# VHH binders against Flagellar brake protein YcgR (ycgR), part 128

Target 1, 263 residues: Flagellar brake protein YcgR (ycgR), of Thauera aminoaromatica (c4kar8)
Amino acid sequence: MAELSTPSPASPAPLDGGRGDELEKFTLRGARQILQLLQDLITHRGLITAHTGGGHSFMTAVLKVDEERGRVVLDPSPDPQANRRALAAPRLTCVTQLDGIRIQFPLVGLGEGQDKGRPALFAPLPAEMLRLQRREFYRLQVPLAHELSCLLKAEDLARKPVEVSARVIDIGAGGVAVVVPTGAAEFVIGGTLPACRLALPDGEPIELDLEVRNLNRQTQRNGTEQLRVGLRFAALPRAADTRIQRYIFKTERALNAKARGGL
Below, E stands for the ipSAE of ESMFold2; O stands for the ipSAE of OpenDDE; V2 stands for 0.75 times the mean of E and O plus 0.25 times the DockQ between their complexes.

## First folded at step 11 (VHH)

Design S2 (from P147 with S59Y; framework vhh_7pa5_2; at its last look DockQ between E and O 0.43; V2 from the best seeds 0.00; counts 0 for: pae E 2.4 > 2)
Fold by OpenDDE, look of step 11:
Order: C-alpha cells, then structure tokens, then sequence
Structure S2 (fold): chain B 263 residues (1-263), chain A 121 residues (1-121)
C-alpha cells in the first residue's frame, strides 16, 4: 500500500522580480524597518518557506535577530539534504505571511554554525524586504465570536437584485473583507454596491456604499468554495467612521489584553 | 484548551532506557519551541533539553548530553525524549514545557502534569 504522500501544501511561489517598479513601493530598505519586521515574524511565530531554487524549498523560522552581529538566525531543517541545498544556494528566497500580508525577502550568504552549542543557520540581515501591504489601512481580523456581518446589495448572474449576508473577516478604516458563498451574487472589481448594511455589535447596522476592490476564490479544507470579497468604503458618514474606529480600537485592546493575560 | 500531556515514565534499572512522549493540543504546535524540564526530589526544576519549532535545532543540559535525545513530530503534535544510559541521578518528575521564546529565553508558559521517571537498582 503506497503511502500517498499528501502533497505538501504548494509553497507560495516567489514573486518574480519582473514587476520591479510596482513592487518598489512595497519594498522596505530601512534597517530599522527590516529589524522590526523580522522581530514581528518572531513575535507572531511566522513560519517561512525558504526557496533554494530548482523547485526546492524547506520550512524555517526566524529564531533570533542578532542586531549586534547584523545577522538573522534561522531554524535548520530536520532534513540534512534540505540544509545542504540551502547552504549551496547562492540565494534563499524567503516567503511568509503576517496578518494576511505576504512578506518576501532574500537571504544571501547563508552559513551553518552554532550559537552557544545550538545548531542554526545564519545569514546576514536582508538588504530589503517586500511587504505586500496593498491596504492603506490596518485591518483588524474580526474574531469569529463577534459574528460581524454585512448585507450586500448585489446582482445575480441574471442581473437581478439580490441581498447577500456576508461574514466580515477583517475590517479597517478603509473597508472590509467579507466571505460569501460561491454563486450567491456576481461581483465586478470596481463596481459599487450601494446601500449595504454593516452590522457592528454596538448598535444598529451602518448603511454604506461599498466598492469591490478584490475577489479571491478560496477552497476551504472541507472542499467548499468561498468567495472572499475585498470592499472599500465608498462613502462613509463621519458617524459611521467613528463607530468603526471605536470598534476596531476596542477589539484590538481586548485581543491584546487576552494575549497578555493568558499568561 | 492549551494542554500538554506527558507519558512514558516508569521505573528502570541503571543503564536502562525510556522514551517519554508529550502530546500537545489547543495550539499550533509546529510554531513553538519545546523543552523538557525535570524536578528531582528536594531539588528545584532543571532544564533538560530544547528543540526548535521545526526540530532543526536541539540543545541539551550537560548532565544529559550524549544520553538523551529530544525530537518532535509536528504532524502528530508530539514531543519526545529518548533517554538512554539512565542513572539514579536522572530520577525525577519530567515535564514537557512550551517555550515562550524561540531562543535563549528559558521561559515557559505552558507545562504538562509531568511523568515520573525512577532509576533504581
């Protein structure tokens, strides 16, 4: 019985440098910014896919940022062959995600060694880090327990008006991301959804116009397809903005408190 | 609920071997460094071994170096400690602990209930 090696989830392919001009605005080159982002990867326990070339990659993590020595400490692979490939590679392309934002950075000059008897991989700090923050505003990941919803006024495939109740998965000052069942409505990027209703826990739903900015089809672990819709607030009354900001702030504070108090 | 549950302890003769297991639940196991800590009767806790999140880095106390091997199976959410050439001095309650930090922290935020290892003739 051939053990069907469950295909390792397809490591996100590195973004090819060909879109250089468009990516420059998302590229961090400041030493402080780079250090902070690497520290954030540690704090948030972000696992990294390190690509060695030739279609090979391995999983790693930033274990430490050694600012004094100007190096990053990486978790070696438990596979010696992967480590050999990594060490032989002229460049590692590291890919990860933090808070839904794709992060990509090169490491050059990888070496193996020990720090106080602990084996590790070492590399000089990256000269640049790509942070694909497409959003101008911080977006809060909405806790599932809050059950935020947005009633979308959209059209179906027949251009018939339909109302779709969508779960809000993230919210920021500039908009929301929602998930809708596949086929519930037709969405067009750049299209406006007028007179939608955002339900917050603290009162009556907020009526607002939404612009479709992104569409992403996602297959859930259970095989169900969902459509993630990124929506921008097209016209947000000041009172609504205040309520949204208050909700975000309150929720962030609560999440942070829980993260601290669970200790 | 975050939980660590140790098993595999017992009584062995000097020179014998044991394999401890720690089952983790309630958190993303593969993103945490893990440690074994032991407490002998009448003594304070002693750190025994460390393993990085992906298992590529391991570290041992001098007292157990060359005799003990820490490992992990992230797919099974399980931490292991293979103990060979056991000595009476290894008699202790052994705890699985989640490291708060990846490197040099020696801080732990979650502990199991422990499993008793007794080495006696």
Amino acid sequence: as target 1 above (263 residues)
Amino acid sequence: QVQLVESGGGMVQPGGSLRLSCAASGFTFSTYAMSWVRRAPGKGPEWVSYISPLGGSTYYADSVKGRFTISRDNAKNTLYLQMNSLKPEDTALYYCARDLDYWESGRFDIWGQGTQVTVSS
Scores: ipSAE 0.859, ipTM 0.949, lowest interface PAE 0.5, mean pLDDT 89
Fold by ESMFold2, look of step 11:
Formats: sequence, structure tokens, C-alpha cells
Structure S2 (fold): chain B 263 residues (1-263), chain A 121 residues (1-121)
Amino acid sequence: as target 1 above (263 residues)
Amino acid sequence: QVQLVESGGGMVQPGGSLRLSCAASGFTFSTYAMSWVRRAPGKGPEWVSYISPLGGSTYYADSVKGRFTISRDNAKNTLYLQMNSLKPEDTALYYCARDLDYWESGRFDIWGQGTQVTVSS
């Protein structure tokens, strides 16, 4: 008899970035490199979260690589609906980790069948694989008590200059996410916001150029609309990078030290 | 301390049912495929059934297909074999085995002690 299912833990989200410019230097495109990385995943028996779109995902694993046919063989889900979503999706975004390194890759052309009598899913080898150290993909969720803010030099809907003080909700080596009231400014994905100012607790605000990477409208519980803006650091001076890395490291250490039974 | 411990064997009449369990410890159970293998009296090992790491793929020997069902609960690190419509020829010592390789030599690296299933009138 089927029991009520336990909710799955939140899956690691795929990295955002419509253009992929920031991530290009971490992207493997050589056929030999891709085959070797897939074989390393098989050897380490890594579990893979496969995102099918619409907020849906399922757990899988690469069972083998069929080099002669140029295919990967995946473990189907025991949930038939997950398999149907995967087969209907134009692509799977696969996310996993190998020895502390985040790995992300697309699979397209997923098919269903049998491999020597055993049910399996098949896809052509990916054309690219993203390989990131933790520092390159990690986003610290900023504690509210730190009151991190970023002064954005943007434009209003009438294309007139406006400065918006935005609360920073997460921060990583490559950028920040902020929230602003809906309508406070007009943002365009791919647009550049020059001479913005990021306020960290130590020292003077950092002046930097930001590129808009994603936008998400949200409704707060009181009905107020706000906009989540994902921002990439364009060209980050070494001193600014050092200050940001130091903030992230110190804050994460403090949060982790208190999470496991001391607080 | 990699261990596999089978249980649930016993004596049953033909047509009866049994459910075998295999408790796994000392390794990350959900990343390995698993199999049941049996040894009838005076005979060598016979592979019975396979299940993939996440449980989405199952496969059976012809001799048990339609009567046996393999399953796993990765949250409990447990492998199961539901055996229905048992026949005297199913009498054997049943092992769970960690399945390393889909189709290559050296397939099973860790075995349990086995649990005895006896089907007789």
C-alpha cells in the first residue's frame, strides 16, 4: 500500500545566466573532457538532480556512457510522472557534485527504452559541462541583521536617472541578488548599471558596475509587489573581490558554527 | 563496515508467499544497484532479480518473473523481495548482493549471509 510521500528536500537550483558569459571560462566543451568527467561521475556514484522545467525535478544517476553510440544511460525515476515530464521536456538540466566541485550539464533528446532488457533513459552526450569550485557557485543568504544594501544607479519607466537603495538578499563571488519595490526602476536583462555602490559592514561602499541577469516579480504577504533582481559583477577590482570573499567567509563560518547545536 | 543482512526466510507451502528483507549499512545504499541471488541445494548461484540505484529499473530471471517483486526503500537502507506463488524449486538460500556493474565481470562485491527459504508440502 502507498504511504503519503515525504516531501523531498529542496533541490540545488541550476545556476542562472541567460547568456552564460560569466560561466564560459568554467565550461568544458571538448569531447574527451566531457567523456572523462561523465566517467568520473559514474565512478564516484554521484546522485544527479535533473530539472525538467516548471519547478519540477527528479533524482537520477548516470549508469554508463555508451561511447560507441555517443549516449549516456540514466536511471529512470520510480515515479512514472517524473519520467513522463522528463521525456516531454525539451532539455534536462542536470546538477551534481564531484569532490566539492559543482557540475551542471544539459541533456537534450531524452528517450526511453531498454538496455539489454533493463528499462533506462537515454540521451546523446552533452555538448558542454559546467565545472565550478564551491567559491564560484556558492551564494550566501545574507542575514537580515547585517542590513546589506546596494545603491543602484538605474532609470525609471520614463528613462530618467533614479537611484534605488536595494536590500541584498544573497551574495556570491560573481554577484548579488537584491529586492526593490515594483516600479522603483526599470530593469532590462542584459542591461548594465554603472557606478552602483555595494555597502558591506567594513569600510566604504564598493563602487562597481552591475549587469542585470534575471528578474522575478514577487508578492509579499501584505500584497505589496517587489522585484528580485539578479546582478552580476562586471569587472571587479581585486581589492573589492577580496572584501566580498572575506565577508562571505566570515559570515558563513559564524552561521555554521551556530547551526549544529550551539544555537 | 560494509554489511548486508537478510531476513524473512522460512518454511512455506507451495502457492504461499514470503517477503525477504535486506538491511544495508556502512555504505551509501542509494548510489548502488542491488540484486537477489539464490543457491538451491546442490547447485551454484542463480541470479534472481535486479533493481537500479534509485529504483526506477527492475529486472527478473525468467524463472521468477511475474511471481517475485524486488523493491527498495532508500530512506531505510533496505532491499526487499516479495515472493508470491512459491514453488518447491524456489527452495534456496537467498542472498542480497551489492551490484557494482551493469553488465561486466566482477558484478557483485558484497554479499549477505543469506536467509533460507524452504517450499515443501
Scores: ipSAE 0.435, ipTM 0.800, lowest interface PAE 2.4, mean pLDDT 86
ESMFold2 (binder alone), look of step 11: mean pLDDT 88; pTM 0.893

Design S4 (from P147 with G106D; framework vhh_7pa5_2; at its last look DockQ between E and O 0.35; V2 from the best seeds 0.58)
Fold by OpenDDE, look of step 11:
Structure S4 (fold): chain B 263 residues (1-263), chain A 121 residues (1-121)
Amino acid sequence: as target 1 above (263 residues)
Amino acid sequence: QVQLVESGGGMVQPGGSLRLSCAASGFTFSTYAMSWVRRAPGKGPEWVSYISPLGGSTSYADSVKGRFTISRDNAKNTLYLQMNSLKPEDTALYYCARDLDYWESDRFDIWGQGTQVTVSS
């Protein structure tokens, strides 16, 4: 009985640089932004597919960012051949996903060495990182103190209607991202959740229809798995839109004021 | 529920071998570094070995270097410690720990219950 080697999920192919102009708006070049995004990858323990060229790739992770030396530390492959290919490659194309957003960045000048007595791969910090945020609208990261919630009307695995109270983690003019406990409900991308209720701090919950646009399972630092659900506003009354916009603006102003030391 | 469960401990003679296993559940095992830590009677905890998330990087305490081998099977959510050439000084309760690697303080956030290894003539 030939063990059908389940085809390894096709590593997402790197985006070809040919769409240069369209991708520029999604390209981060600021040192602080790059560092932050790399740190986010570490925090979220994102696995990275590193493409070495010639159709070869290996899985890695950013283990740490060495700001003093201006380098990233990568997890070597358990396959010595993959590491040899990586070291011989003039460029690595790293592809990953964070919060449903595709991230792609080049690494040039890969070397091997020891980090605190551990074998590691090293590369200079990337000069640029592509973050394909397909979001047409800016999304505000919701402060934890605001405790925004969305009551989702969904179905469980048995197709029984369930109501799930989800924490809102970000909000924009076009939708919200929420976190739900794993197994709380079944979500289908492209599915509509009717008559949901978004709770804002300034009044009664807003009733709205939501479309599931993205699903991302995340492991928290404490090891708990959560499901992040990206939701689009399918039908938003004008009054609701105004309230959401007002909340976003007010919150942004407050956050900016705090960041400037004005609070 | 996040859990680590060690197994494979026992009593062996000096020069003997044991293989410890640690079954992980409740989290994405393949995204975390793992470590073995041991505690001998009357002593504090001693770090034994480290393995990176994908297993490409390993390290060992000097006391076990060349004798112990850490490995992992991410498909099985299992961590291993092959212990060869065991010495009486290796007698300890061995813990599997999730290694966050980032923080000097609280480096290990999840621990198993431990498995007892006893090396005695």
Scores: ipSAE 0.807, ipTM 0.921, lowest interface PAE 0.6, mean pLDDT 88
Fold by ESMFold2, look of step 11:
Structure S4 (fold): chain B 263 residues (1-263), chain A 121 residues (1-121)
Amino acid sequence: as target 1 above (263 residues)
Amino acid sequence: QVQLVESGGGMVQPGGSLRLSCAASGFTFSTYAMSWVRRAPGKGPEWVSYISPLGGSTSYADSVKGRFTISRDNAKNTLYLQMNSLKPEDTALYYCARDLDYWESDRFDIWGQGTQVTVSS
């Protein structure tokens, strides 16, 4: 194989905190909603990946809710180092899925103790929980071979119009992420880029307005500076939405077939 | 469809050791806590040891603490009990049991048929 190690795709990573306003409509904050969702996790015996920071995580489960004390009881790790990292972390980011629904929530104030005469971890009930269907959070990583591009109608530093052909690196129901050379154009978070063109392989380019949601400067290993631009689709027509979903579905099936060694 | 099969029992002298195994099938082993329970001749069932679903929490009856070690291998769907420094009082039929203590009022819902451990001089 070409790679020495490959991260597992089976364990979903936490969603990027920079998507906070995109995710707010899926965030549960009511005490009764949170208790019910935690009870659903307990009833289905859901396994949870708890992220402690620095790329570290451990497997756990919510064994019960102690409503009298307002806290959850968690299964400790059999690895003592994982437990020490968890207890030292200012918060855990817990990620799990039930029936195709992604669930993510923070736990703060983790402590250790005994429950039913057994070692256990405890944390106060989370103040919020994300509950997302796959379509609401999924971003397809675009294969390089597709050379998917988006023509951006932007401005340079001198406020002159410029067209930038940007490579699309991921695509989902609500937007794309693209890369451009640093300095190719000036982008402002919250700014709108009108009449951009998204080129999908199966059909004519889609004309759409894009809104800049995030910017991240990065240096590739070859020393090239580039800017990652997160773009939201404005007012996407139904036909365009259908084409994007079809592209995602077709590409995902093709990638899965290659991963299985299909002929 | 749900099945637990114990093995590793036998006869041993006092002070000896045995390792019991329990093979699980027909359910998602890693999401359930497990216990060992024993029945000595003429006595009722006695809980011996508990292990949590991911293996991070264990507990033991006072009569076996320091001598017995429960463990699990979730990749192999197998529960273990290492029994050291065995005494005649440990003579019993040993069962593995699926432990629902956190989920149901009836603690043990699935049992194996047991494996006999006999400690005699």
Scores: ipSAE 0.511, ipTM 0.830, lowest interface PAE 1.9, mean pLDDT 87
ESMFold2 (binder alone), look of step 11: mean pLDDT 90; pTM 0.904

Design S6 (from P147 with Y50W; framework vhh_7pa5_2; at its last look DockQ between E and O 0.29; V2 from the best seeds 0.59)
Fold by ESMFold2, look of step 11:
Structure S6 (fold): chain B 263 residues (1-263), chain A 121 residues (1-121)
Amino acid sequence: as target 1 above (263 residues)
Amino acid sequence: QVQLVESGGGMVQPGGSLRLSCAASGFTFSTYAMSWVRRAPGKGPEWVSWISPLGGSTSYADSVKGRFTISRDNAKNTLYLQMNSLKPEDTALYYCARDLDYWESGRFDIWGQGTQVTVSS
């Protein structure tokens, strides 16, 4: 059927695997907990986006958990090409939500077969499942008009202390991404920037320690290079966390109101 | 309000074809498995065919295998039964049924009014 073969741009995408360390505390690995969560998906009729790689995915559902054989039973696609991609993939990354909680899990060893004369896809039970509230995976894209900045206490290329005011591109519960001109400071993945100051609109800047998680070099239109720096919050105080979440909530509500048209 | 409405029944000669439709409303159609069930005169209900929520899996009673094809259009909330090579013993009131459980148990909780299929010369 055409509606099942059409890729959906609104389908949830898998979380990046490079965030595995940050997500470990939300990962279920107990067999009983995994079985119960899969049963909850069946009970609540959760639809699943199964990613097969190369930007391809298909919709499915867990039809049954076969405890005796230690496997899940999935609804095959009515599109034979999607089924062929799924069977050829080294793993499926399954993504869904249950009562606003994001659920993500891998399936490996996918096969096809029948049960009660009904074709299905089968896989061993996943060894792990991620279970996240929206707060734990959401990143707000910061509007330019807010001019959010973070004062970074770093070192220049000569290893001398410098303070760099960096524009905040996105912000979430676990960190920020910023941009700086190349050469403004030297950053090392895994390095810690103590006592940085995050400027939010609603009060005094927040003092916090940041850890460098990723670096990406970009060239601007004028030929000037900039560096996109992914920063994790280290030891975020509760008061700071509350202010960050409040900013995200209020900004998102304001953006949604503009998107549906102001009165 | 949850509703299933069957249509497309009628009179047909042996060997003929009919296509039944079932319009669903009031629930999220794509999250339920669906079945066709028929009731011949003087008989109890007989399961005919089943289709999975997303349409990738189907099954049929032995009496209709190879002659009937179940399908669904989740964008239009509609279930179909293509019936070919019809026989007099296919004469029945045909019901569309919503399956409460996906796979393990065929517990049907919502039924339509049915559409009559009559195969007679």
Scores: ipSAE 0.524, ipTM 0.832, lowest interface PAE 1.7, mean pLDDT 86
Fold by OpenDDE, look of step 11:
Structure S6 (fold): chain B 263 residues (1-263), chain A 121 residues (1-121)
Amino acid sequence: as target 1 above (263 residues)
Amino acid sequence: QVQLVESGGGMVQPGGSLRLSCAASGFTFSTYAMSWVRRAPGKGPEWVSWISPLGGSTSYADSVKGRFTISRDNAKNTLYLQMNSLKPEDTALYYCARDLDYWESGRFDIWGQGTQVTVSS
């Protein structure tokens, strides 16, 4: 019985540079932004598909950002052949996803070495990183202290209606991102969750329909797995929109004031 | 629930070999660096070996270098420690530990219960 090796989910192909003008707005070139994004990949333990060309790729991770030396430290493949291909490639195209956002960046000048007796791959910091934030609207990161929640009307694996109280982690004019315990409900991208309830600090919950746009499993630092669900407002009454906008504006002002040392 | 469970310990003669296993559950195993740490009687904990998330990088304490081999099977959520040429000084309780950070951490946030290795003539 030939064990049908389940084809490894096809790593998303690198976006071809031909859409150069459209992608420029999503391209980060600032050194601080690049460093932050690389650090975020470390913090969120994002695995990276590194494409070496010729249809070959291997899995890696950013292990460290060495700011002093201006280099990124990557996890070598356990496959020596993959590492040889990587080192021979003039360019490595790294693709990953963070919070449902596709991230793509080139690495040039890959080398192998050791740091503190640990083998690693080293490359200069990328000159640019593509962060495809398809979000048309700015999303406010919700302060933990606000305890913003959304009651989701979903279904379980048995298609039984369930209500899940989800923490809202970000909010914008177009939707919310929430975190739910793994297994709390089944979500389908493109599916609608009707008559959900968004709880804002300023009054009664807002009833609204939500469309599932993104699903990301995240492992927290404590090892707990959570499901991040990106939700679009499918139908938002005008009064609800006004309340959401007011909340965002008020919160942003408060955060900015705090950041400026005014509180 | 996040859990690490060690196995494979036992009693061996000097020069013998053992293979320890650590079964991980409750987290995405392939995204964490892992370590083995041991505690000998009357001594503090000693770091033994480290392995990167994908297993492409490993490191060892000088005391075990050339004798021990750390490996992992991410598909099975299992960490291994092959111990060869065992010495009486290797007698310890061996722990599997999840590294909090990838590179410079020496910090561990999850530990197993440990498995006893005894090397005695």
Scores: ipSAE 0.855, ipTM 0.945, lowest interface PAE 0.5, mean pLDDT 89
ESMFold2 (binder alone), look of step 11: mean pLDDT 86; pTM 0.870

Design S7 (from P147 with Y50A S59Y; framework vhh_7pa5_2; at its last look DockQ between E and O 0.45; V2 from the best seeds 0.00; counts 0 for: pae E 2.4 > 2)
Fold by OpenDDE, look of step 11:
Structure S7 (fold): chain B 263 residues (1-263), chain A 121 residues (1-121)
Amino acid sequence: as target 1 above (263 residues)
Amino acid sequence: QVQLVESGGGMVQPGGSLRLSCAASGFTFSTYAMSWVRRAPGKGPEWVSAISPLGGSTYYADSVKGRFTISRDNAKNTLYLQMNSLKPEDTALYYCARDLDYWESGRFDIWGQGTQVTVSS
C-alpha cells in the first residue's frame, strides 16, 4: 500500500517583479513600517516560506527583531541542507500571510550565528516589504470582546433568501470583513447584499448595502471551515460613516492605550 | 481546550537515561516555542531547555548542556527531552511549558501537570 504522500501544500510562489509599477503602492519602505510589520509577524506567530531559489524553500519564522543591530532573527530549518542552501543563496524571498494579506519581502546577507548561545539565522532588516492589501482604507482589527456583528441578507444554494449573522473581524471606512460558517449562504464576488445590518456597540444597527469583494475559505485550528467574506460598503449614509469612523477611532485609542499600559 | 501532558518520567540510577514526552493539544503547536522547566524538592523552578517553533534553534541551561537534548515533532504535536547521564541533582518534577515569546522571554502561559524524574542509586 503506497503511502500517498499528501502533496505538501504548494508553497505560494513568489510574485515575479514584473508587475513593478502596480506593486509599488503596496511596498513598504519606511523603517518604522517594516519594523512594525515584522513585529506583527512575531505577534501573530506567522510562519514564513523562505524561497532560496531553484525551486527550493523552507519554513521559518521571525523569532526576533533586533532594532539595535538592524537585523532580523530567523528560525533555522531542522534540515541542515535547507540551511546550507539558504546561506548560499544571494537572496531569500520570504512569503507569508497575515490576516489574509500576502506579505513578501527579500532578505539579503543571511548568516548563521548565535545569540546568547542560541543558534539562529540572521539577516539585515529588509529594505522593503510588500503587503498586498487591496484595501484603500485602513482596517481596524475588531477586538473579540466587542462582538461586532453584521446581519447579512444573502441567498442559499437554492437561491432562497437567508439571513446570516456574521462576526466582523475587521472594519474600515470602506468596508468590513466578516466570518460566516461554510455553507450558510452563497456569496458571489461582485454581488450586492442589500439592506444588511451592521451592529456597532454604540447604538442601533446600521442598515447598509454591501458588495462582496473577496472570499477566502479558512480552516480553523479545530478543523472547522469558515468563510471569510470581504465586503465593501456600497452605499453608506453620512451618519453611518460618522459612526463607523468614531468607533474605529475610539477602539484604536483604547488598543493603543492598552499596549502602552502593558509596558 | 489548550493542554500539555507530560510523560516518560520515572526512577533511574545515576548515569541512566530517560526520555520525556509532552503531548500538546488545543493550539497550533508548530507556531510556538516550547520549554522544559523543572522543580526540585525545596527549590524554585529552573528552566532546562527551549526549542524554537520549527525546531531549528535549541537552547540549554548550563546544568544540562551536553547531557540533555530537546526536540519536537510538529506533525505529532509532541515535545521531547532526551536526558542522558542523569545525576541525582536532576531529580525533579519536569514540566512542559509553552513560551509566550520566541526569544529570551522566559515567560510561559501554559504548563503541563509535570512528570516526576528521580535519580537515585
Scores: ipSAE 0.832, ipTM 0.934, lowest interface PAE 0.5, mean pLDDT 89
Fold by ESMFold2, look of step 11:
Structure S7 (fold): chain B 263 residues (1-263), chain A 121 residues (1-121)
Amino acid sequence: as target 1 above (263 residues)
Amino acid sequence: QVQLVESGGGMVQPGGSLRLSCAASGFTFSTYAMSWVRRAPGKGPEWVSAISPLGGSTYYADSVKGRFTISRDNAKNTLYLQMNSLKPEDTALYYCARDLDYWESGRFDIWGQGTQVTVSS
């Protein structure tokens, strides 16, 4: 998928938080590659969302790369409060998208000033830039009506086999997140769950091995506690991958059609 | 079709004010820096003011600094020039121009037809 539509129908899964080591293969660290990508952003007029933490962000753009001084020059916000917040932040996480490619990079040491009489924000060149296709980072929030579930082959506290039927809450090319009642099984980050079964709406369940990547406790509105389990797909057969991608594509199209028709 | 259309010119007395507008269409306005450029009778173009793509940075020629204010509304695809304390030497045809490179201004690729400003007693 080359181009992203507007934000997904459900809250996007955080890109940072449990996926960092899998994204390393898409991370540019060479100085020449970084300069080329920054120059591409300038040439293609990429608009950037700069995140300062705490849910705050502002729009900016790279106006210039000053290779001799080793810095990038950013368009300040017309909102002075956004500029003050950016200057106070220990780093900015810059996110942009160009021709369906997500680009993300940190800036540290942001300062303000002017050059040739023009106000701007300045930062040293980033030490790394993430560059990836939508397929590599997207997670679909699964509609409840689709009844996506995953039968987990796990262990109880006594290390005895148990089967847990878990509702799938998001799904992407590399894995799923599920919810189970707290205490239904013992999960260990890095642990492998062999021969689990992922149930998609069309066809027989897919048998696959899963690796536990993260665990988060959640309290539902009725006070019950559940465990959110982030799971990575191990060694997917091509047919299984195709079925998962088809599900994501069809569901996203259906959700977009409802949003447009419901204007 | 890429288009810039200026308006708001007219005749005013010295010391008066005018606000110029420039409506942009056919391109993604918020990704371009913009400038105002003027041509006095019998003279070549003179750059007046520039604004960065998102509006966080503005810059002015010395001859208008403190009297003119450039602004933009990216939701309305419109560039503005507020001109105060007008002088007879401000008499000119005023153009808005799309600036290809805010940092190294002077690379304008698209111009409007201009709006006339005349300052006379």
Scores: ipSAE 0.465, ipTM 0.820, lowest interface PAE 2.4, mean pLDDT 85
ESMFold2 (binder alone), look of step 11: mean pLDDT 87; pTM 0.876

